# Ledger of designs, part 21: miniprotein binders against q9usj1

Target 1, 298 residues: q9usj1
Amino acid sequence: MFSVGKKISFILPIKGVLQKLKDNAQKTVLLDATWYLPTDTKNGKKEYLESRLPGAQYFDIDEAKDHKNPLPHMLPPADEFASYVGKLGIDRNTNVIIYDRKGFFSSPRVFWTFKVFGHEHVFLFPNAFNAWKTEGLELETGEPRTPKPVVYEGAKLNKDLVASFDDIVKVIESPDAAGVHIVDARAHERFLGNVPESRPGLASGHIPTSINIPFTETTAAGITAPKPEEDLEKVFSSHGLTDKSVPIITSCGSGVTASVLFAALKECGFKDVRVYDESWSGYGKRANEDSSLLATGP
Short names: E, the ipSAE of ESMFold2; O, the ipSAE of OpenDDE; V2, 0.75 times the mean of E and O plus 0.25 times the DockQ between their complexes.

## First folded at step 12 (miniprotein)

Design j2 (at its last look DockQ between E and O 0.84; V2 from the best seeds 0.70)
Fold by OpenDDE base, look of step 12:
Structure j2 (fold): chain B 298 residues (1-298), chain A 80 residues (1-80)
Amino acid sequence: as target 1 above (298 residues)
Amino acid sequence: DKYIRIRISGVDPELLRKFAEEVIRIAEKYGIKVEIYIENGKIEITLRGLSEDTAEWLIFYLRWLAYELGIKVEIEFREE
């Protein structure tokens, strides 16, 4: 009887999280990756300081970024990433379980970041707070624990998971030859170019040839969790994404919700998925200067 | 009675309309009562009959949508 080994998903239910926490063979670190839009009144770090999952550390996407790049949330250099996570007590062998207070909004960005730098043991815990509460478990309050700093070794940017502007241009110049799908996670009206950009110097519209899949189509109500795999398959299929071998590049406004799509696509078994880190914040500026880079409408 | 009060403002009336339509759609889907007031180019939407849990995720979604549409939103969650 070949025990069909349960495909271990990187998306963990609470039972999976608890199991890892109980396993003393490997160090586990919970990461609170709660982030809100700049227009929101809430602050992730502030909320973390108020309450968190027991032992959780805070991963601040506004700090763990390339500070030399004016674009929001660009990947930090490998050494800076290593330094940042090392201070959180994370090394190469640490199980990293990432959650956010909304459930499945900003945590995928952090997940993608860890994957980019080659971390193997990284997981997502959707709807963490609700799941925790439902199990009757208590949250931690007061001052967070200061982890013992460790050295994170071997951080190297995996270019196979990151799309550059040049990668996008290659697709645009030869869409049929490239065989790459660009998927935009932004709202439909934003994609169409019907919305003025709040930032000066950004064009309104989308990358030519790109497909619009608002990231909310891949999440449960309230963005608490990804949709079940079966539902995700339907969503992607409805947009013509059926071949799991076809390369996909995800994009959004600032690189956060593109990672939601990344996680959802990976959950469905898509093999080649990259995130365009600049997203519209970077691309829109370029498109504003060069109309050949800009498409509007459907 | 717990309710959400949303005040939206923006330069483009069409985008305001789109936002309002989406709110209505969601409300209908989840059986939430909707009240809409339009005064002097400002739209006020009141959502009634929802749980705190529903309110929490809905507020977040609406904030995201507003951000995406480039409109300003003020959202209050109150209990009468």
Scores: ipSAE 0.580, ipTM 0.831, lowest interface PAE 0.9, mean pLDDT 93
Fold by ESMFold2, look of step 12:
Structure j2 (fold): chain B 298 residues (1-298), chain A 80 residues (1-80)
Amino acid sequence: as target 1 above (298 residues)
Amino acid sequence: DKYIRIRISGVDPELLRKFAEEVIRIAEKYGIKVEIYIENGKIEITLRGLSEDTAEWLIFYLRWLAYELGIKVEIEFREE
C-alpha cells in the first residue's frame, strides 16, 4: 500500500515556533514585518516599539530596499540585504520566523526576500498575536532587545524567484510558446482598469494574458492566515492553475500582495514561482506610454 | 458597546456601492449588525456586535479594499 509522505511546511503553528525558540543548537530570530498601506493611520515600527513577540526584531520593507530605484520597496542589493539582516543578528544559519502582528499581508514579502537571497531557514508564523495570546503567553514591552550584530555571508540573488520586465515581455509576445502564467493579486476592479491609479503616470488595467486572483481569495480569517492547503488547491484550480510544473509569475501593485500569492502557491507545491518585483508601479508607467503593453477588462 | 463607523466617498458611485455590498456580505457571514446611512452622496456604515480582534482585521481588510478601489475612507473604532 502506498502512502503520501509528510510534506515540509514553511508555515509554522505556534507549537513549531516555540520549539524552534527553545532549540539551543540553532539560533532563531523572530521578525516583526508589520507594514501598513500609506492611507492607514497605523505605523508598524511605532507598534513594534510599544510591544512585540519576545525578542523580536523589526524588518522594515521601506528601509531594506534599493534606495537608488524610484520604485517602491524594490529588492535591495545583496550586500545591503546582508548588512541589514546582520545588524538584526541574522546569519546564514539562523532560523528566521516572520510574522505580521495580526495579518498575513507583509510577512510573505519578507519571506520571499529571504528566499531570493538564498536563506534556507526561513518560516512564516501567521496570526501571530492571536496565537500568542491564545497560548497564554505575554508580549514583550519596553525597550526592544538589542541583538549582537553578525556577518551575513553568501547573499546572492536567486534569479529563479524574481521576474524582470523583460521576462514579462517575453510572455506577452509569445503567450502559448512561453507557457507561463502571470497572476495578478490586485483587487478585481483595479485589474479590469475601472479604477484610476492613485499615482499619476500609471495606466489603469493589467498585463496582457494575466489572470486575476485577488490575494484575499487565498487567505482565511480576514487576512490573518493562508487558507488550508485543500482550499488553496480549489482556488487555484478554479482559475485554471492545476499543473504544478507550469511556471507562474505573480504581480500586484508593488510586490507585497504578489508575495502572498507566492507563499500560497509554494505551499500547494507549485515548483516554479517568481515575483515580478516592479509590479504595476513600474509596469503601469510603461503601459501608459505603450498601449501594446496594456489590457483592460476581463 | 464597541462599534466601527466607516465613512466613504469617491467620484464613482459604482465603486462605492461595491464597497458597501462587500461590507454587507461580511456582516452577514460573521453575524455582525450593520446600519447604512446615505446622505448628500456620502455613505456611512456602522458595524456592531464584533470583538476587538474581529474589528482589527476587518478595519485592515476594508482599508485595503478602499485603497484598491480608489475610495476615500475614514474608519473609527469607538465605544458607546
Scores: ipSAE 0.719, ipTM 0.876, lowest interface PAE 1.1, mean pLDDT 90
ESMFold2 (binder alone), look of step 12: mean pLDDT 78; pTM 0.727

Design j3 (at its last look DockQ between E and O 0.68; V2 from the best seeds 0.00; counts 0 for: pae E 1.8 > 1.5, pTM E .585 < .8, other shape alone 6.605 > 2.5, unsure alone 60.813 < 70, SAP 76.728 > 70)
Fold by ESMFold2, look of step 12:
Structure j3 (fold): chain B 298 residues (1-298), chain A 118 residues (1-118)
Amino acid sequence: as target 1 above (298 residues)
Amino acid sequence: SEEAKELIEKIKKLAEELGIKYVVILISGVDPELLRKFAEEVIRIAEKYGIKVEIYVENGKIVILLRGLSEDTAEWLIFYLRWLAYELGIKVEIVFTEGLDPEELKKLAEEIKKIAEK
């Protein structure tokens, strides 16, 4: 008896991307998910309109959101997600390959969004522009291609991938009984509470019981790619994350870098990982009004 | 602000002497410990990637010049440092000097030398 076990990774190197683009049996759509912080002068949509991987469509996390919620980047309602991606030519059978120009920063947020709404064939392409150029391939310029809209059937929020504020409260009220790790992707000084928050009304600090793994600990080549799985396992184990069956909730400022941790944890085989969509943007407001929700320091 | 824009223009004017592309980082803020931590991270990255760093004080601001970096390194580094500055509540202006014309580059190099000598 011998096994044939090779794991299928959702993180694709360029050869895997090119193979899926050549496959005529199943439609593939490239998504440019590039997003910049409000303090950055660059704009992801503007850059997409200037150049992109051939045929790529743009996924705007600031448009594909819950517009009724003042918090940044909150997940859209399922029917609005379906309408949005359907306009990009994506149905449930479409292979979706997501990149951002800086490699591994905002594309995991979009990956997580697709997973939340039940899309199975979704993949990440880190370091996309460098890999494309190194392979000798040209970018697409001029007017982006206009996809034919399709109907996206069956989008439904999977609560197993999303944590609510109430989920967080249950963990911090009874941490041993909950058996859940809360992991914060923010910079260390922000986690400690040593930095005033830029958005008004937010406390400085972190969720009690949480551990800090700034998302850059999980990246390689600057921020262009995740670390190899072996190195990711060492990062997580060095923070006490060794039992892959223990539930993990990731958090950050607004859910973007928490999704980088989500992808890294899933690549390492952690079975139960959720993103706290509000992250500090919502939690910090509550912690500002109720100090029992606030921790500072290590 | 006008002070930050003026400092950036001085640095752009001085780039020509070195004849290379720069990442120009202007750091301002009220918390010296956070400014120190940011600068330490810039130095750490510079050591890791073989990037040369020059630090100047001008008009009460810290200017960090990075040289000897590839274009691919510059692309992710600028983004990463903007993320870190956002996280630390530091006001930064980060520019890549590739777009400077030859006269601006010459002036940048001369002004950097003048600032460094003072």
Scores: ipSAE 0.568, ipTM 0.808, lowest interface PAE 1.8, mean pLDDT 83
Fold by OpenDDE base, look of step 12:
Structure j3 (fold): chain B 298 residues (1-298), chain A 118 residues (1-118)
Amino acid sequence: as target 1 above (298 residues)
Amino acid sequence: SEEAKELIEKIKKLAEELGIKYVVILISGVDPELLRKFAEEVIRIAEKYGIKVEIYVENGKIVILLRGLSEDTAEWLIFYLRWLAYELGIKVEIVFTEGLDPEELKKLAEEIKKIAEK
């Protein structure tokens, strides 16, 4: 009787979150990873300061990035990551539960980041605010608690979770040999190249051979949560993603919604999923200079 | 235009009826096709969720009014539409009246009027 050990999903319902919070055997830190598009008037940090889940710390994806790279949201160096999360009171043994105000928009990026640096005990809490409210629990207001800083040890970038431009090039140069699917989380019209890029010097289109799965196809209404696993399977299968052993690289505009796909794919048991961190912000520049890197249309 | 007048009247009515929640979407852009696609998506979503939708087109600009949606629905819808607009490279102003005071509603009406007059 092969006890198929139910892999505990890294996506937690409120009951799972509460259980972890009650468990004193391991320190748990809630992270508010709320981030809005640059065009939005809302500010995640500002909202965090107004209200949050009790004890939650704020993870700012605009701060916890490589500041030496002009591209948005590039992974920070390992030491900078360690320093950043250490100040949030997170060490390697800390259960990290990540949420965002939208539900499942920016939190996956932070989740992916933790995974990249080898953190084992990291979880997503979709639809956190609504779930919290439904349970009759109160939000925290006022000045957030300042955590006791700790040392985060052993942060090392796992390259198996990050795709580089070179990785992309390898795929497009030998699609059949590579056996890798590139999945673009951007809107369909942007994928097609029908939309001017907002940033100067970026080509319009997509990575050759890539598949378009707008990240919203993997989320519930309102981007509050991932779709149920059964529904996700249908989505992915409809795009030809049925073999869970086939390597997948996700991409988007700046690496945020690509991480939503990452999380959804992982939930469905895909074994090899990487995020192309540069995404279109980096790739589009390159494609603008080299047309062989650019595809348009379906 | 008649459409502009009607829209302004509706906004005024809504402003007077402070209890009515609605979403106002102002859409402008260079590419009419993208504007259309955006509008169609709004309609699709509205229909799916039983939201009342009114659309006004004036001089290449689109004004969409959504009614009959909960605050929660409005919140996620606005977010989604902002993302979509961002992805489409179009300019949108999306406002949910729940957060607006009477003066802000007046300003919104004025803005709509200006858009309609251009």
Scores: ipSAE 0.608, ipTM 0.849, lowest interface PAE 0.9, mean pLDDT 88
ESMFold2 (binder alone), look of step 12: mean pLDDT 61; pTM 0.530

Design j4 (at its last look DockQ between E and O 0.72; V2 from the best seeds 0.00; counts 0 for: pae E 1.6 > 1.5, pTM E .751 < .8)
Fold by OpenDDE base, look of step 12:
Structure j4 (fold): chain B 298 residues (1-298), chain A 80 residues (1-80)
Amino acid sequence: as target 1 above (298 residues)
Amino acid sequence: DKYVRIRISGVDPELLRKFAEEVIRIAEKYGIKVEIYVENGKIEITLRGLSEDTAEWLIFYLRWLMYELGIKVEIEFREE
């Protein structure tokens, strides 16, 4: 009887989360990765302090970044990442389950970050708050617990998961030879270049040869969860993404929603997916100085 | 009656139109009643008949859209 091993998905339903929490064989840490757009009035950390899943720690993408880089949310150095998560009580063997209050917006960025640094036991918990409430479970309020700091060992940036500007240039210089798809998670109008950029010095448009898949096409209503795998397959196939072996680079505006696409693509079994960390915040500046880097329209 | 009111001003008319169209599309998809008022470059959109839960996710989506379109919008959730 070949036990068809249940494909262990890194996306966990509440039952999966509860199972991991009950398993004392391995330490589990819940991470609240709630982040809002700068235009939003809400603050993730503030909300975390008000309520959270029991025992959850807060992962602040605005803190856990490269502070020497002026671009938003650039990956921190490996040692800084290690220090940051170590203070959260996370070591190499810790099950890390990441959620956000929206459901599936900022948590994928943190998920990708952990993967970049080689963490194996990392998971996403979509629609966590709703799922938690539906199960009749209580949230934690008051002052969060202070975890016992641990040493996170072996943090090393996996370049296979991160695309650089140079990687993008290689694709656009030789599109046919590269065989790489660049997928832009931004809104369609932004992709087309029909919208002026709010930041000075950024061009309007997209990376030449890139495909536009707004990240909302991969999520359920309200960005609460990824669409079911079957639906994701339809979305990606409709954009010509059918071969799971073809390398993909995701991009967006600030590096967050590109990670949503990363997670969705990985869920569908795409083997080679990288996130362009600079995204348009970095690329748009370059394109503003060099028109050969800029495409507009569809 | 619970409603979400969106007020947009000082935006390119074409962008406003696109925003409004997207709002309408979403509203239709989810059976939300939409009222749109356009006057002197200002758009007021009222979404009616929403649950609180629906309003929450819709507001978030709209905020993202506004961010993507580079428009400033005031959003209010009210109960009549």
Scores: ipSAE 0.577, ipTM 0.826, lowest interface PAE 0.9, mean pLDDT 92
Fold by ESMFold2, look of step 12:
Structure j4 (fold): chain B 298 residues (1-298), chain A 80 residues (1-80)
Amino acid sequence: as target 1 above (298 residues)
Amino acid sequence: DKYVRIRISGVDPELLRKFAEEVIRIAEKYGIKVEIYVENGKIEITLRGLSEDTAEWLIFYLRWLMYELGIKVEIEFREE
């Protein structure tokens, strides 16, 4: 009988999380990546300071960014990423398990960030607080634990996971646009160009040739977890994404929900997936100044 | 009886129509009752007949959608 291939998932159930937390052979760090929309009254950092999964450190996507770039949440320089995660007690050999308190929303952005800088042992823990409670485990309260800082060596941006504006232009100019798919995670009406952008100076619409898969189509139990893989495959195939070898670039408003699509596509075995980090925050400004970059409607 | 209530003001009428259409579409998909009241230039949408689990995900989804559409809103989840 032929050997059966095993699929390795970066999405961990609670049992897998607990096993890694008990493993003395390799250090594991839990990261609370909770981030809320600007219109929400909640604050992820404040909630983390009140309670967290035991031993979790907080990863702030608004601190771990390129501070020289006016666009939101842009990837930090590699050395600043290394310094940031080193202060959280994370080195190259650390298992990193990332959760959102209540959703499956910002943790994929942090997952993608680690992958971009070459961190192999990084995982997602969806539905974390509910899973924790269901297993009868307690949250940690009081003063968060202070990790011993470590040196993070060898952080280097992997350009195969990041798309630039120039990469987008090349796709638009391709004679065979069916060879690369640009997938937009934004709400449908925003994609169509039927609503004004909340940020000034941004055009309303989408990148020419792109297709719209609002990120919520890939989540289950509301926005708490990804859909099961078989359901994710149906979502992607219904939008014409069936060939796992075709390159895909995901985009959204600022790179957060595009990373949810990144995680969902990788879970389904898509081999070549990049996130357009600028997303509409950068592209929309260019499209406002150059309408040849702008598409509207279906 | 659990309900989600959304209060909207200061919204372009065309944008409000698009938002309301999406709310109605979701309500029909999940068997949720929707009531819309207009008073003094403010709009109140009440969603009923939903479980606590459905309400939790629906509120997050609607908050994301309202953010995407640039709609400023108050959302509450209550039990009568």
Scores: ipSAE 0.528, ipTM 0.763, lowest interface PAE 1.6, mean pLDDT 87
ESMFold2 (binder alone), look of step 12: mean pLDDT 73; pTM 0.648

Design j5 (at its last look DockQ between E and O 0.85; V2 from the best seeds 0.72)
Fold by ESMFold2, look of step 12:
Structure j5 (fold): chain B 298 residues (1-298), chain A 80 residues (1-80)
Amino acid sequence: as target 1 above (298 residues)
Amino acid sequence: DKYVRIRISGVDPELLRKFAEEVIRIAEKYGIKVEIYVENGKIEITLRGLSEDTAEWLIFYLRWLAYELGIYVEIEFREE
């Protein structure tokens, strides 16, 4: 009988989730990270209060942010991240399993946030509500459980996972020397510059040198889950992303769907992937004021 | 039977057309029946023969696409 090694994946099927929830040696917290576009009538917190996976806590990306920065969803200071997750009962040793109702949309942003602050035991659970229902398991209703607050120690921003505007400028000023791919998760027409931006003061277009991979190319059955790894590799290779050692920076409108690409790339074994947290919300304003920062078309 | 009704409008007819073409592409891929009515720069699309689960992810995807294209969209999911 031969022993076959298994790839360690941070994207868990329901069996892996249930196994971690049953483990008494290490605490596990489920996080509902459901978030809707500003133009949607649905509200993630409201849905969480009506029903959730048993014991889940709500992670609000519009609350756990840098409140001093006018840009949407910017990473909070490390001490504010620590305070926020500590109130959810999460310490450094806690297994954190993150889901959202759309499967593979907003939960990768929260996953990336934990990774940025050095949390090692963090996982994604795509298609969570469907998987739960199919397994015959009940949702929790009524008042959410109130966790006992804990101290989260050692939160520190890992610059290897975050790209700054200065990092982007270095790439576009010397693209051959930089050797970095910038990948844009936005819809194609928005990337081309054919769509006026809804937020005031933003240019229409993209970061020079960047490649467009709309995040939906990486999802199965629409947005419910990532594609299988074999299909993800075909998506990335068809866009010229073959060498797993080449650094990649993902971008989008505000860092949410860029994090979907981050997770998909990491699942495929890309070694150096960063998210440009400002994304178009910050860059587009600069490009509106300085057209040398702006590209349009393919 | 379940149906999704989508009403879109905007100042750029080409972006409205691209949205509708994407809806048609998805409908073809997943065996969904599509009816389209066009009048005076507005488009109404009705999708039939889809499950509740398919409708949920499709509605979210189409709201994302409409947001990305700057298109005004109203989407209803009904059971007849």
Scores: ipSAE 0.742, ipTM 0.889, lowest interface PAE 1.1, mean pLDDT 90
Fold by OpenDDE base, look of step 12:
Structure j5 (fold): chain B 298 residues (1-298), chain A 80 residues (1-80)
Amino acid sequence: as target 1 above (298 residues)
Amino acid sequence: DKYVRIRISGVDPELLRKFAEEVIRIAEKYGIKVEIYVENGKIEITLRGLSEDTAEWLIFYLRWLAYELGIYVEIEFREE
């Protein structure tokens, strides 16, 4: 009787989360990765301090970044990442379960970050708050617990998960030879170049040869969770993404929603997915100086 | 009655229109009542007949959309 091993998904339902929390064989840390757009009035850290899943720590994407880079949310150096997560009580063997208050917006960025640095035991918990409440479980309020700091060892940036500007250039210079799909998670109007950029010095448009899949096409209503795998397959196939072996690079505006696509693609079994960390915040500046880097329209 | 009031403004009327159209689309899909007022290049949209849960995810989505479209948005959730 070949036990068809249940495909272990890195996306966990509440039952999976609870199971891991009950398992004393391995340390589990819940991470609240709630982040809002700069234009939003809400603040993730503030909300975390008000309520959270029991025992959850806060992962601040505005803190856990390369502070020497003027671009938003660039990956921190490996040692800084290690230091940051170590202070959260996370080591190499810790099960890390990441959620955000919206459901599936900023948590994938943190998920991708952990993967970049080689963490194996990292998971996403979509729609965490709703799922938690539905199960009749209580949230934690008051002052969060201070975890015992640990040493995170072996943090090393996996370049296979991160695309650079040079990687993008290689694709656009030889689209047919590269065989790489660039997928832009931004809204369609942004992709078309119909929207003025709020930041000075950024071009309006998209990376030549890129495909537009707004990240909201991969999420349930309200961005609470990824769509079911079957639906994701339909979305990706409709955009010509059927071969799971073809390399994909995701991009967006600030590197957050590109990670949503990353997670969705990985859920569908795509083997080679990288996130262009600079995204449009970095690329748009370059394109503004060099029109050969810029495409507009569909 | 619970309602969401959205005020949008921006330099490009076409983008404002697109935003409004998207709101209408969503409202129709979910059976939400929509009221739209246009005055002096500003658009006010009132959504009625929606649950708090619906409002929460909708507000977030609309904020994202507004951000993506480069328009200014103010959103209020109120109960009459």
Scores: ipSAE 0.617, ipTM 0.846, lowest interface PAE 0.9, mean pLDDT 93
ESMFold2 (binder alone), look of step 12: mean pLDDT 79; pTM 0.744

